# Designs tried in a protein design chat: VHH binders against q9xw16. Part 244

Target 1, 132 residues: q9xw16
Amino acid sequence: MSGWNAYIDTMTAAAPSIKRCAIVGAADGSVWARTEADNVFKASEEELKTFVALFNDVTQVPAKGADIEGVHYVVPRTEESLIFGKKENTGFFAVKTKSAVLIAVYEGPNEVAAQVRKAVESMQTYLNNAGY
Below, E stands for the ipSAE of ESMFold2; O stands for the ipSAE of OpenDDE; V2 stands for 0.75 times the mean of E and O plus 0.25 times the DockQ between their complexes.

## First folded at step 22 (VHH)

Design la6 (framework vhh_7pa5_2; at its last look DockQ between E and O 0.95; V2 from the best seeds 0.88)
Fold by OpenDDE, look of step 22:
Parts: structure tokens; sequence; C-alpha cells
Structure la6 (fold): chain B 132 residues (1-132), chain A 119 residues (1-119)
């Protein structure tokens, strides 16, 4: 298993409600790792380029929402390095590290979503400490 | 137990104003991010506005930005929504809601207050 794929596995193991997950370059949205097979993360490079650019000014994201894999999510609030969206019983957490953006799409209630946030933020902390 | 009770709804003409209130009880109001969410007939819930626990941070949907103002009085355990320049498309049941799990969406909801904008 490649290094970045291992981080995908770590997040999905920590939060089973994650349906799809990706690690992409913060600068250009290039895919470094993603869930595959039955849980393929399907966002295009063009979409991801647009998405990661949202972190340049997260304060503007709530007004417009965010799109991932062709799905539009409402974003009721943001943090400096965190964009999280909601759509019905689904949502996403996206966190920015020094060089990457981690994206996790999940399904389930808020109790389960909390586990997803913890998983991606834990990975965020780990990668930041590692210089990534 | 958590209780949220909205008030201030009613019928107004286009261009009019309303001020919604939400009385909170059964939890430490000042520790919670609060929301206004609305539901129009035949549509799903639409996020309207969010305010941080201290009130220092506010967020608005594009559809209401510049017209609506969210605020709170933690001493009174009350959430507010000042609605100006109302439009027919603002017609909806407006819910006060509180976030428990810090996941960017509320957990507790009031019964809602009806806002109708019609000439």
Amino acid sequence: as target 1 above (132 residues)
Amino acid sequence: QVQLVESGGGMVQPGGSLRLSCAASGFTFSDYWMYWVRRAPGKGPEWVSTISDSGERTYYADSVKGRFTISRDNAKNTLYLQMNSLKPEDTALYYCAAEEHDVGWPDYWGQGTQVTVSS
C-alpha cells in the first residue's frame, strides 16, 4: 500500500460512515489518493481545482455552498482550514493541511458525522506535524 | 430538555419587514451555534443563517444576504432574525435550531413560525 492510500484507509477505518474519501493537492486539486472500487471518489480534476480554491477565502463559501462529485452541498459555516457541507442525510468534511486537502463524504446523522470530523481532523493534525 | 420556541411570524406585503424571535431553554444557550432554517411548501429545508455561540460570527445564504440579520442575546436565551425587504419567495415556515455535535448542522429544532409574504 502506498503512503497516501494508507491515510485513506486510516480515515475510513476510523469512521465507517465515510462513503468516499480523497487526498488532493491543495495547490491544484490533483488527486494523490482516493477510495476506489465500489466507493470511487468521482470528483473530476477540474472540479477539485475549483474546490481547493475555496480555501483561499472560506468566508465566502457559506453564501454559495460547495460542489463535490457533481453534488451541491449547503455550507452553513466554515473554519479557517475546514469546509463542511450538508445535504439531506449526507455531507462532507474537507480539511486543509500545509500541502493537501482531505475530503470525506459521508452518510448518516450528526452523531455519525461527528466521528467523520474527528477522523479527518486527526489526519489533518498528523499530516501537518509531518510537514505535509 | 431542549426547547426552542419561535415567534414573530405573520403575513406581510412584499418589501415589508418582520423580526423573528426564538426562546431557548433546557440547555446552555450561550454554548451553542444557532441557526435559522426555513421550509417552503413542497420544498426541503433551506438553510438561512448561522450565528456562533458568542454572536461574533454570522453566515447567510446568498438568497437572504443583505436583507436578513441574525443576532442573539445570550443573557435572554433568545435568537433573532431581522427580515427586511421581504419577497414572496421568502414565504416559509421558519425554524430556530441549535447545533450539538459541531458538524455544521443543527440537532435541535423548534416547531417553526410561519412567514407569508404576499401582496
Scores: ipSAE 0.908, ipTM 0.952, lowest interface PAE 0.5, mean pLDDT 96
Fold by ESMFold2, look of step 22:
Structure la6 (fold): chain B 132 residues (1-132), chain A 119 residues (1-119)
Amino acid sequence: as target 1 above (132 residues)
Amino acid sequence: QVQLVESGGGMVQPGGSLRLSCAASGFTFSDYWMYWVRRAPGKGPEWVSTISDSGERTYYADSVKGRFTISRDNAKNTLYLQMNSLKPEDTALYYCAAEEHDVGWPDYWGQGTQVTVSS
């Protein structure tokens, strides 16, 4: 999945506040690429399968929130292809493309989070346009 | 210049009801997603409910779903929270809040209004 690793690098370069991120299959949560080494994205296969299934109906997510890397996030609202959550000074953005879910975990204030959202949605658009 | 002023808090018995209001000024209220967030004594903030700028989408934490109703009147620049079937665990300072950065969490906060549920 080294070819998919370039997309990880593109997102982390666009928003340096991203601490960890991954591209996973929308159907089953299989990891196509993720941050590695000093900032390994560490979600289990079971957790990712549960997580991507949330996109089957994003309106149900706010009631119970979402778990990523064993961390529980509150999800106060969702958008059609976007689930985003908050835990203290950290959060995540997850967007669905035709074939994948892009997940970015960040730390910082809302102004920083806005940069992360922009980076993740730019990649979402790129992958959708490429047929993914 | 953004101001959010909550009112309607008070003391009620378990099973009772309260209606919170939040008067907004200093921004175009109808363009903002709005929130209720509460803080129980000695605890951190707990998200309660969210309403879209148009009022067409509402979301609730599982702990209040079916008992609380968020609403807004964009003509009066006012956000509401109808709280029914109140429980002692609902005791908290309730904050009205507004989201500016489109990141799913509020940027502007009111001073809060106290709700106390006890016999």
Scores: ipSAE 0.812, ipTM 0.911, lowest interface PAE 0.6, mean pLDDT 93
ESMFold2 (binder alone), look of step 22: mean pLDDT 88; pTM 0.890

Design la7 (framework vhh_7pa5_2; at its last read DockQ between E and O 0.97; V2 from the best seeds 0.90)
Fold by ESMFold2, fold request of step 24:
Structure la7 (fold): chain B 132 residues (1-132), chain A 119 residues (1-119)
Amino acid sequence: as target 1 above (132 residues)
Amino acid sequence: QVQLVESGGGMVQPGGSLRLSCAASGFTFSDYWMYWVRRAPGKGPEWVSTISGSGDRTYYADSVKGRFTISRDNAKNTLYLQMNSLKPEDTALYYCAAEEHDVGWPDYWGQGTQVTVSS
């Protein structure tokens, strides 16, 4: 069946170091698609609602960091439409489109993280151009 | 080759002030996001502050906001951390660091300068 799951597959194929990812609604954090099975993206609905609200002012995020899947990440800086965080050898990238937030959780060194950022931002551009 | 050399650490009493410096070489300093990160004995790294290449954007961990100020002098390739109202909890090895891969965490690290705040 057709759906948002194809975009999950595209991102994980583009950056194999992505361990888990999701596409959630920007307004409410509702899950449109996520990795499943052995790599279930397991953030709660309440956590995701809190998380997407951080995009209302990304400049406030660094002071306290961010939580995803019950894990706390430091967020030393943000960019317009991008929140990214680090915890030891793991991290996340989250980008906002018009309608959605794309979240990818990865493991690896910074050069691996750069590949994850590229994959997530390519999808961000694609969805924005498609009106999402 | 990238080189970051911190200085200005030392012992100071609670409530005191200290200014750390970091001399940078081997890259175009003004193009890089720069960081201060500290490590207390027996603990992992704790992010302190971040500054953009031009210096127009700065961020601080909640624990140091209002007391510490990050700044840079791009003409001198030097990063600074002004630390005021120091507390014993600020005792740590302070690292200057630079971000290469544009992923929100540094790649290049100095050797650190020790700050000890004793009551």
Scores: ipSAE 0.853, ipTM 0.929, lowest interface PAE 0.5, mean pLDDT 94
Fold by OpenDDE, look of step 22:
Structure la7 (fold): chain B 132 residues (1-132), chain A 119 residues (1-119)
Amino acid sequence: as target 1 above (132 residues)
Amino acid sequence: QVQLVESGGGMVQPGGSLRLSCAASGFTFSDYWMYWVRRAPGKGPEWVSTISGSGDRTYYADSVKGRFTISRDNAKNTLYLQMNSLKPEDTALYYCAAEEHDVGWPDYWGQGTQVTVSS
């Protein structure tokens, strides 16, 4: 394993409830890596461009929610570098690094969601320390 | 054990006001993000508002922003929702809820209090 794909594998291994995952450019939403095969992350770069722009003002996101892969998620609260949404038994965590946004879509109860958050935030910390 | 008990619901005319309360017990109230969530007939749960443990951060759904105010009194272990300028579409069972896992969604729910807005 090499490149950004290795980080996808690291996150999905750390949190098995992650169904799809992507690493995209924070500036433009360009896809650097994503889950593939049976678990293809399906968001378009146009959609992702809109999504990553949400980090310009996360305080406005809760009022409107967020869309990923054509699915609308409620976002009851945000953090400065974290947008997380919920829909029924699914949700997502999106964290921003210096140059990237990590997105993980998961399925399951809050207990497993907590593992997903830990996985993506751990990766966030690692990438930030690495200068990315 | 965690217990959440809502009160203050009722029937009001459009444009009216209600103040909901939620009495919390069985956990350290001030450590928890609290929520109001409502469910209208035939619809799924709709997030209404969120407040941080200290009360310094609040969030609102677009549908209620400017009309509803979430607040809390940690000394009384009570969560509040001031609802002004009520509309028929605000008719729902309103739940008080508490977040345990820090995942942006609550884990514990009350039984709900009914709010009906009708002329």
Scores: ipSAE 0.909, ipTM 0.953, lowest interface PAE 0.4, mean pLDDT 96
ESMFold2, look of step 22: ipSAE 0.848; ipTM 0.925
ESMFold2 (binder alone), look of step 22: mean pLDDT 88; pTM 0.887
ESMFold2, fold request of step 24: ipSAE 0.847, 0.843; ipTM 0.926, 0.925
ESMFold2 (binder alone), fold request of step 24: mean pLDDT 88, 88, 88; pTM 0.887, 0.883, 0.888
OpenDDE, fold request of step 24: ipSAE 0.906, 0.904, 0.905; ipTM 0.951, 0.950, 0.951
ESMFold2, last read: ipSAE 0.843, 0.844, 0.826; ipTM 0.924, 0.925, 0.918
ESMFold2 (binder alone), last read: mean pLDDT 88, 88, 88; pTM 0.885, 0.883, 0.888
OpenDDE, last read: ipSAE 0.906, 0.907, 0.906; ipTM 0.951, 0.952, 0.951

Design la8 (framework vhh_7pa5_2; at its last look DockQ between E and O 0.93; V2 from the best seeds 0.89)
Fold by OpenDDE, look of step 22:
Structure la8 (fold): chain B 132 residues (1-132), chain A 119 residues (1-119)
Amino acid sequence: as target 1 above (132 residues)
Amino acid sequence: QVQLVESGGGMVQPGGSLRLSCAASGFTFSDYWMYWVRRAPGKGPEWVSTISGSGGRTYYADSVKGRFTISRDNAKNTLYLQMNSLKPEDTALYYCAAEEHDVGWPDYWGQGTQVTVSS
């Protein structure tokens, strides 16, 4: 297990409603770690390259939404380093660190979504402090 | 308890305008992100617009951008949606909604107000 895999495990343990999760390079969308087996994160690197580029101007994302794993999500608002989307009873949180983008796809109501955001942002803070 | 009551809906011709209002009560209105969401016949909910607590930040779906304007009066606990250049595809039940959990989606919804755009 790589060091990045451990961070995937940390996030998924902190928020059980996370169905799939990935850590990718902020510059190019390259996959550093992701959930596997029955919960494999399915986004291609080409898709992820497009996704991470959204962080270049997050203010434009709400108008168009965001695609992850071939699924289109509505994005009603953004933060400077946060893109979060919704689709029915599912959604995602994506946060940008100094060098990475953390993506968590979840299922459940807003109460559990809040737990997912907390988990992802906690990891964001940790990685930023670590220089990543 | 949280209460959201929409008004201002009606029937208009294409190119017309409507102004929706939402009266909020039972919570500190200015602390909440507010939303307009609509549901057309046979379709799922469609996000329309979002506004921050202070009103300083607004977001719009591409389908309404340039035509709709979201605003709020926190002194009156009221949310607004100015709809200009209305199109038949804007026909829907329009919901006022409030976000509680800070997850980018509303938790509380009004009963909705009907907007019909037809020749």
Scores: ipSAE 0.910, ipTM 0.954, lowest interface PAE 0.4, mean pLDDT 96
Fold by ESMFold2, look of step 22:
Structure la8 (fold): chain B 132 residues (1-132), chain A 119 residues (1-119)
Amino acid sequence: as target 1 above (132 residues)
Amino acid sequence: QVQLVESGGGMVQPGGSLRLSCAASGFTFSDYWMYWVRRAPGKGPEWVSTISGSGGRTYYADSVKGRFTISRDNAKNTLYLQMNSLKPEDTALYYCAAEEHDVGWPDYWGQGTQVTVSS
């Protein structure tokens, strides 16, 4: 299995409701890995650079929400290393590690979203412990 | 049974004020992030404001920031929304809501209280 793609596979296997996900560099939004083929994660490098900069002060995000893949999400609250948003029956979770941001886009009710959060945070912990 | 019961809605002229209340029961109120969400006529839900269990963190949508204040009294299991400088665009059914699944969106909803702002 090639490099960073294994981490994508681990997250999507842990939470099947993840529709698309990516691992991007925290400093510049560069894509290290993403879902591909018929479920391509489609955010541009410019959009991702803007998005990862939101982690500079997560407390400011709720006022305006956040955009990913050209979709606007409401963000009613944040946590220290977590930005999560909602649009209709879809949403996203984004967590920051030392050097990366993990982004997962899902569809489903809140109990399904909770499984996505756990999968993404498990990977966050693993990458932080590995020095990433 | 989780119960959320809003009150304090009514009719008010532009520039006026209203204070909404939400009586909560059936759960440990202080453990829950609480929300106000509104639904204007013919539209879907619009998030208004969020408050942490302790009341120490609050967030507002840009459209209401500076005019609305969310607060809570954990001893009385009550959530509040003070609405000042009301505008016709604030006309909506206002829902009190509580988050259980820790996913940044509510799980439990009240029936709503109507706020109508018109001349």
Scores: ipSAE 0.831, ipTM 0.919, lowest interface PAE 0.6, mean pLDDT 93
ESMFold2 (binder alone), look of step 22: mean pLDDT 88; pTM 0.890

Design la9 (framework vhh_7pa5_2; at its last look DockQ between E and O 0.94; V2 from the best seeds 0.89)
Fold by OpenDDE, look of step 22:
Structure la9 (fold): chain B 132 residues (1-132), chain A 119 residues (1-119)
Amino acid sequence: as target 1 above (132 residues)
Amino acid sequence: QVQLVESGGGMVQPGGSLRLSCAASGFTFSNYWMYWVRRAPGKGPEWVSTISGSGERTYYADSVKGRFTISRDNAKNTLYLQMNSLKPEDTALYYCAAEEHDVGWPDYWGQGTQVTVSS
């Protein structure tokens, strides 16, 4: 396995509760890779452009929340390179690397969500070390 | 075991103020992100505010920003919510909640305290 799709597979394998995920350009929200087939990540590039811009000032995100795939998520807190949201039994983790944003949408309780965070942050660390 | 007990709720007129308290026990309070979440009649839970373990970081929903202040006293294992300029739409059951899994959402919840804003 090679390319950005391999990283999608790595994250989804590490956290089976991930329903959809994508790797996008941090500068413009362009899609580099995403889940497909029965689990298509459906966010438009226009939406993703808006989303990745949230990382310019993550401190403002909690007040307004975040939208992914037309779904609005509450964001009770943020980290410098991490935006994570919640909606009922679903949520997302989005982490920023040097050049990319990794987004994982999941379903399940907090115990399961913890596995998703670990998966995306592990990938974040790996990509940063690789210069991406 | 984790226990969270809210108090301070009541009925106030629009423009009034209330101060909610939450007594925490059964865990190392200062290590936990704490939350206020409210539920209005017929609506789902609405996040209100979050505070870090040390109290240095606070976050607010847009609907309460500028009116509500979250704080904590770790020596007393108590979480607070100062609510000023209350509006009828602030009427809800207010929950104190604690985050265990570091996933941006709480794991433990109190029984809630009722806040009613009405003229």
Scores: ipSAE 0.905, ipTM 0.952, lowest interface PAE 0.5, mean pLDDT 96
Fold by ESMFold2, look of step 22:
Structure la9 (fold): chain B 132 residues (1-132), chain A 119 residues (1-119)
Amino acid sequence: as target 1 above (132 residues)
Amino acid sequence: QVQLVESGGGMVQPGGSLRLSCAASGFTFSNYWMYWVRRAPGKGPEWVSTISGSGERTYYADSVKGRFTISRDNAKNTLYLQMNSLKPEDTALYYCAAEEHDVGWPDYWGQGTQVTVSS
């Protein structure tokens, strides 16, 4: 077996609280892989193109927040290759690699969110080291 | 353990100013991202502003940008919010908050200080 779906499986296994996730191209937001079926990550390609462009200057994101899957999230701060947002008891982490953006949507308290961040950043590191 | 105590709230006419303070204790203040978050009656929390531990990075919600200024004095373990050009929609309970889990949302909260803007 090969393809980007194995990376989806690795992230969801590492942090079971991830409800939906995707790997998308950093340049255009094209979907390389995502959770499917009853956990479909259903952001449109147009929404994803807008979203990945936020990584061109993450310092501008907090003023207006970010939209994923038609849901608006507040983004109180960002980091160099990380955009993360919050809406009530749900949130997302998005990290940029050389070629991709990894997006994970979760539900739970901050302790749960911390485990999701760890899983997504571990994959970020792995893909960057592999040249992606 | 962690204590956050806000002060400086009150009644203000539209166009007025207030400066909120938050006294922090029980943690190494300069290592923490700090937040102001407000809650208007009948609404959920609304993020207002964020400041890095060093104070070098600040962020503002679009609704307060240009009117509010977040700052900190790490020698006094104190967080501030200067609020200018206040509007009735700024009426809320204002919370000082601190982030521990590094997830972009606070873990520790004060009890809040009331700001009421009315003519």
Scores: ipSAE 0.834, ipTM 0.919, lowest interface PAE 0.6, mean pLDDT 93
ESMFold2 (binder alone), look of step 22: mean pLDDT 88; pTM 0.886

## First folded at step 23 (VHH; framework vhh_8ghr_2)

Design ha1 (at its last look DockQ between E and O 0.69; V2 from the best seeds 0.00; counts 0 for: pae E 2.1 > 2, unsure alone 63.9 < 65)
Fold by OpenDDE, look of step 23:
Structure ha1 (fold): chain B 132 residues (1-132), chain A 123 residues (1-123)
Amino acid sequence: as target 1 above (132 residues)
Amino acid sequence: EVQLVESGGGLVQPGGSLRLSCAASGFTFSDRYSLAWVRRAPGKGEELVARIKDSGEYTSYADSVKGRFTISADISKNTAYLQMNSLRVEDTAVYYCARGYPPLPEGDYFDYWGQGTLVTVSS
């Protein structure tokens, strides 16, 4: 268990629809923390390496989608430091900080997406302000 | 193995200066971690003295030491420092180096600690 788990808990507490969550290194996709037990975030190292690289050019991501945990998501929206993926009643928000990428996979109707986004963006802002 | 080793403690007169060092090994504290100095005075609880992220772009201090103490780091040496100037008797404490993370409102998280170095300020 990593000390970064506390920040996983913060995000999951802020948005109950988050099923799985991870904090990874922005440079290499290394896992700093992830949800475990019944909600294990299962993305592989190779997959995460590829995923974090998407932020090098987010404008191309909507055309090709994004893969997390072996699941392919359509990407309806990207911003400079944000990738939003969607698949049926699931989705993810990924946000990039100075040194990390926060990934939250959620399950539920479209209405829950706003809360998930708020949770990860709140953490993004906090981490950036702290130099992370 | 993660290890933090403090050094530089000792006896100093009020108004004097001292420089503490924290050598970290088994991990690189840049990017993923922060380093903090935490002190425990006799009969009192722990007080976060200072925190540093990376090479010093992001630092924080307890009000009690602002203007007197400076935390810094040498990334190439994986070492943090605490320059203590204008020392006061109330600065007497065991000073610990700790591996930390971003400061959440709920509290500070430290997972590894050094054994501490004693700083005694006495005339």
Scores: ipSAE 0.798, ipTM 0.897, lowest interface PAE 0.7, mean pLDDT 95
Fold by ESMFold2, look of step 23:
Structure ha1 (fold): chain B 132 residues (1-132), chain A 123 residues (1-123)
Amino acid sequence: as target 1 above (132 residues)
Amino acid sequence: EVQLVESGGGLVQPGGSLRLSCAASGFTFSDRYSLAWVRRAPGKGEELVARIKDSGEYTSYADSVKGRFTISADISKNTAYLQMNSLRVEDTAVYYCARGYPPLPEGDYFDYWGQGTLVTVSS
């Protein structure tokens, strides 16, 4: 609950449908914090480095999709600092802050997706305002 | 092992200046952490004096020192500084360097602390 883990806890509390979540360094994809225990966020270092680099040009992401935790997602849309990925009844939202990328993986219907997006965007705003 | 080592404390007259240094080891200044100066006067609680992102940006200060103290960080030297100007007797305290994180609504958390350096402001 110390350090960056406090921010993981804040996001998962705001959107309980988040199954797994991580905060990774925007420059290199290194894991600063992630969900643990029964819901361990698992993505290889190589995968995360590739994933955070998608934010270098989000307009190219919908054409190729995105991989996280060995799962390939269709990316229906992006915004300057947001990538939304979808696969069947699961998905992810990822947002970039000044220093980090926040990744939240969820399961559930479309109303759940909106809750997850709001949780990660709220944290994005908070961290950006703090300079991170 | 993460270590923070303060230096630069001493005796100074009111109105004088001192520069404190906090040399860090066991981690590198980048974009992941914050550095803070926290002081404790004899018999008093602690006061967060200043905070800076470890990249050298995004500073904040206690109202009691605003305009007089300046926090900075030098990434190349892995060192944070506190420039203290216009010192007052009330600034007398042990000054600690601490490593932290972005601010939290429930308050700041610091996971590593230095040994402290004494600053005495007296005529």
Scores: ipSAE 0.465, ipTM 0.758, lowest interface PAE 2.1, mean pLDDT 90
ESMFold2 (binder alone), look of step 23: mean pLDDT 79; pTM 0.803

Design ha10 (at its last look DockQ between E and O 0.88; V2 from the best seeds 0.00; counts 0 for: pae E 3.0 > 2)
Fold by ESMFold2, look of step 23:
Structure ha10 (fold): chain B 132 residues (1-132), chain A 123 residues (1-123)
Amino acid sequence: as target 1 above (132 residues)
Amino acid sequence: EVQLVESGGGLVQPGGSLRLSCAASGFTFSDRYSIAWVRRAPGKGEELVARIKDSGEYKYYADSVKGRFTISADISKNTAYLQMNSLRVEDTAVYYCARGYPPLPEGDYFDYWGQGTLVTVSS
């Protein structure tokens, strides 16, 4: 259906600790691609619509956290195009591009988190340079 | 439901001009997709001629057509255009409109194609 699946594969190959990830529309949270099969990314489109709207003012997010796949995460701080969250031994990184939000959910310690962040930010840069 | 319908092909002399149109239905031009013109000359493979993302901020042209062809899009009409100027005999081909994605090192991926419109450049 969609050629966006190739970019899911690129991110998961770059950071094998990513358990689930998705590419969603920045305007409306619609799912363009996601991990499937045993690692299906399960967030509803309604939850994703709420989530991508957080990028309209990232300064409000640390006060209330963020929800992905029905899981509530603490968001320690944000950057203009980056929201990341932690819950116990799991976390997520989400970055906004011109057109999309890239979301990666992972498990592991801070060394793993750095690898995941690098993978999503590299894809963010690539997509921005391509106009997406 | 996704359809791409090309029009505007025909016979033209070298040095002439022609404008192709690609009317899209079943999806809206958006941040998710790009629109491309791909051509196939008789007995030859495909060539990506031009690509546009959104209403015009990200455009690509093959070296063979730079300075002669202009791609554009009218989002309100859900239509893309290829203005072809200074046409040459080697521009003779069937021109297809295709829906695409960000380029990949392995090549471009197009999931929907029009039926094509023939452009013949000869004297």
Scores: ipSAE 0.335, ipTM 0.655, lowest interface PAE 3.0, mean pLDDT 88
Fold by OpenDDE, look of step 23:
Structure ha10 (fold): chain B 132 residues (1-132), chain A 123 residues (1-123)
Amino acid sequence: as target 1 above (132 residues)
Amino acid sequence: EVQLVESGGGLVQPGGSLRLSCAASGFTFSDRYSIAWVRRAPGKGEELVARIKDSGEYKYYADSVKGRFTISADISKNTAYLQMNSLRVEDTAVYYCARGYPPLPEGDYFDYWGQGTLVTVSS
């Protein structure tokens, strides 16, 4: 439905452990694209608005964690434009670009996290270079 | 409903200038989208002429039009423009405005197109 779906597909193809994925506006958390059907990304607009605001001060996020799709994640790591959350055998990587936040929720052992991170950071770099 | 409407096409002599407009409705120029001008010359395929993101911080031009064409956008009017200077006979084509996204390695993707406006450069 959105041209942004192509970028969702690129990330999910690059990391098969990604179960759900979304691209949202960095300013307001509006959904530009998300996985659907059997892997529907279920975060609400209100939740996403709160989530993207975390990037305003990532240093505070590890102390309070982050919520995605009604699930609370501990946040072992943050960088200026990256939030890493974990919960049992699941986790997420969220990266911020100039205009967007890319969110990838994955399932699997810790070993899959590296591939997920690479996928979203690659997209982050690509989009930034394009001005997005 | 998303709609793009081109205007400003016409007949012009080589070396002349023309300014195309693309009025967008049903969506707002924003960080989410790019606007592109794509042309189709008779008997030829589509060529991306220029692309702009937001108010113009990021612009792309085909090598064939660099230095001659300028793409711009007026956010307040939700309108994009293509200023074409030093026009050449080979610039003759139907020029389309299209809503786009970040360029893909595999090719550009556009989801909405205008009806096109004919630009004829002839002596």
Scores: ipSAE 0.761, ipTM 0.875, lowest interface PAE 0.7, mean pLDDT 94
ESMFold2 (binder alone), look of step 23: mean pLDDT 80; pTM 0.822

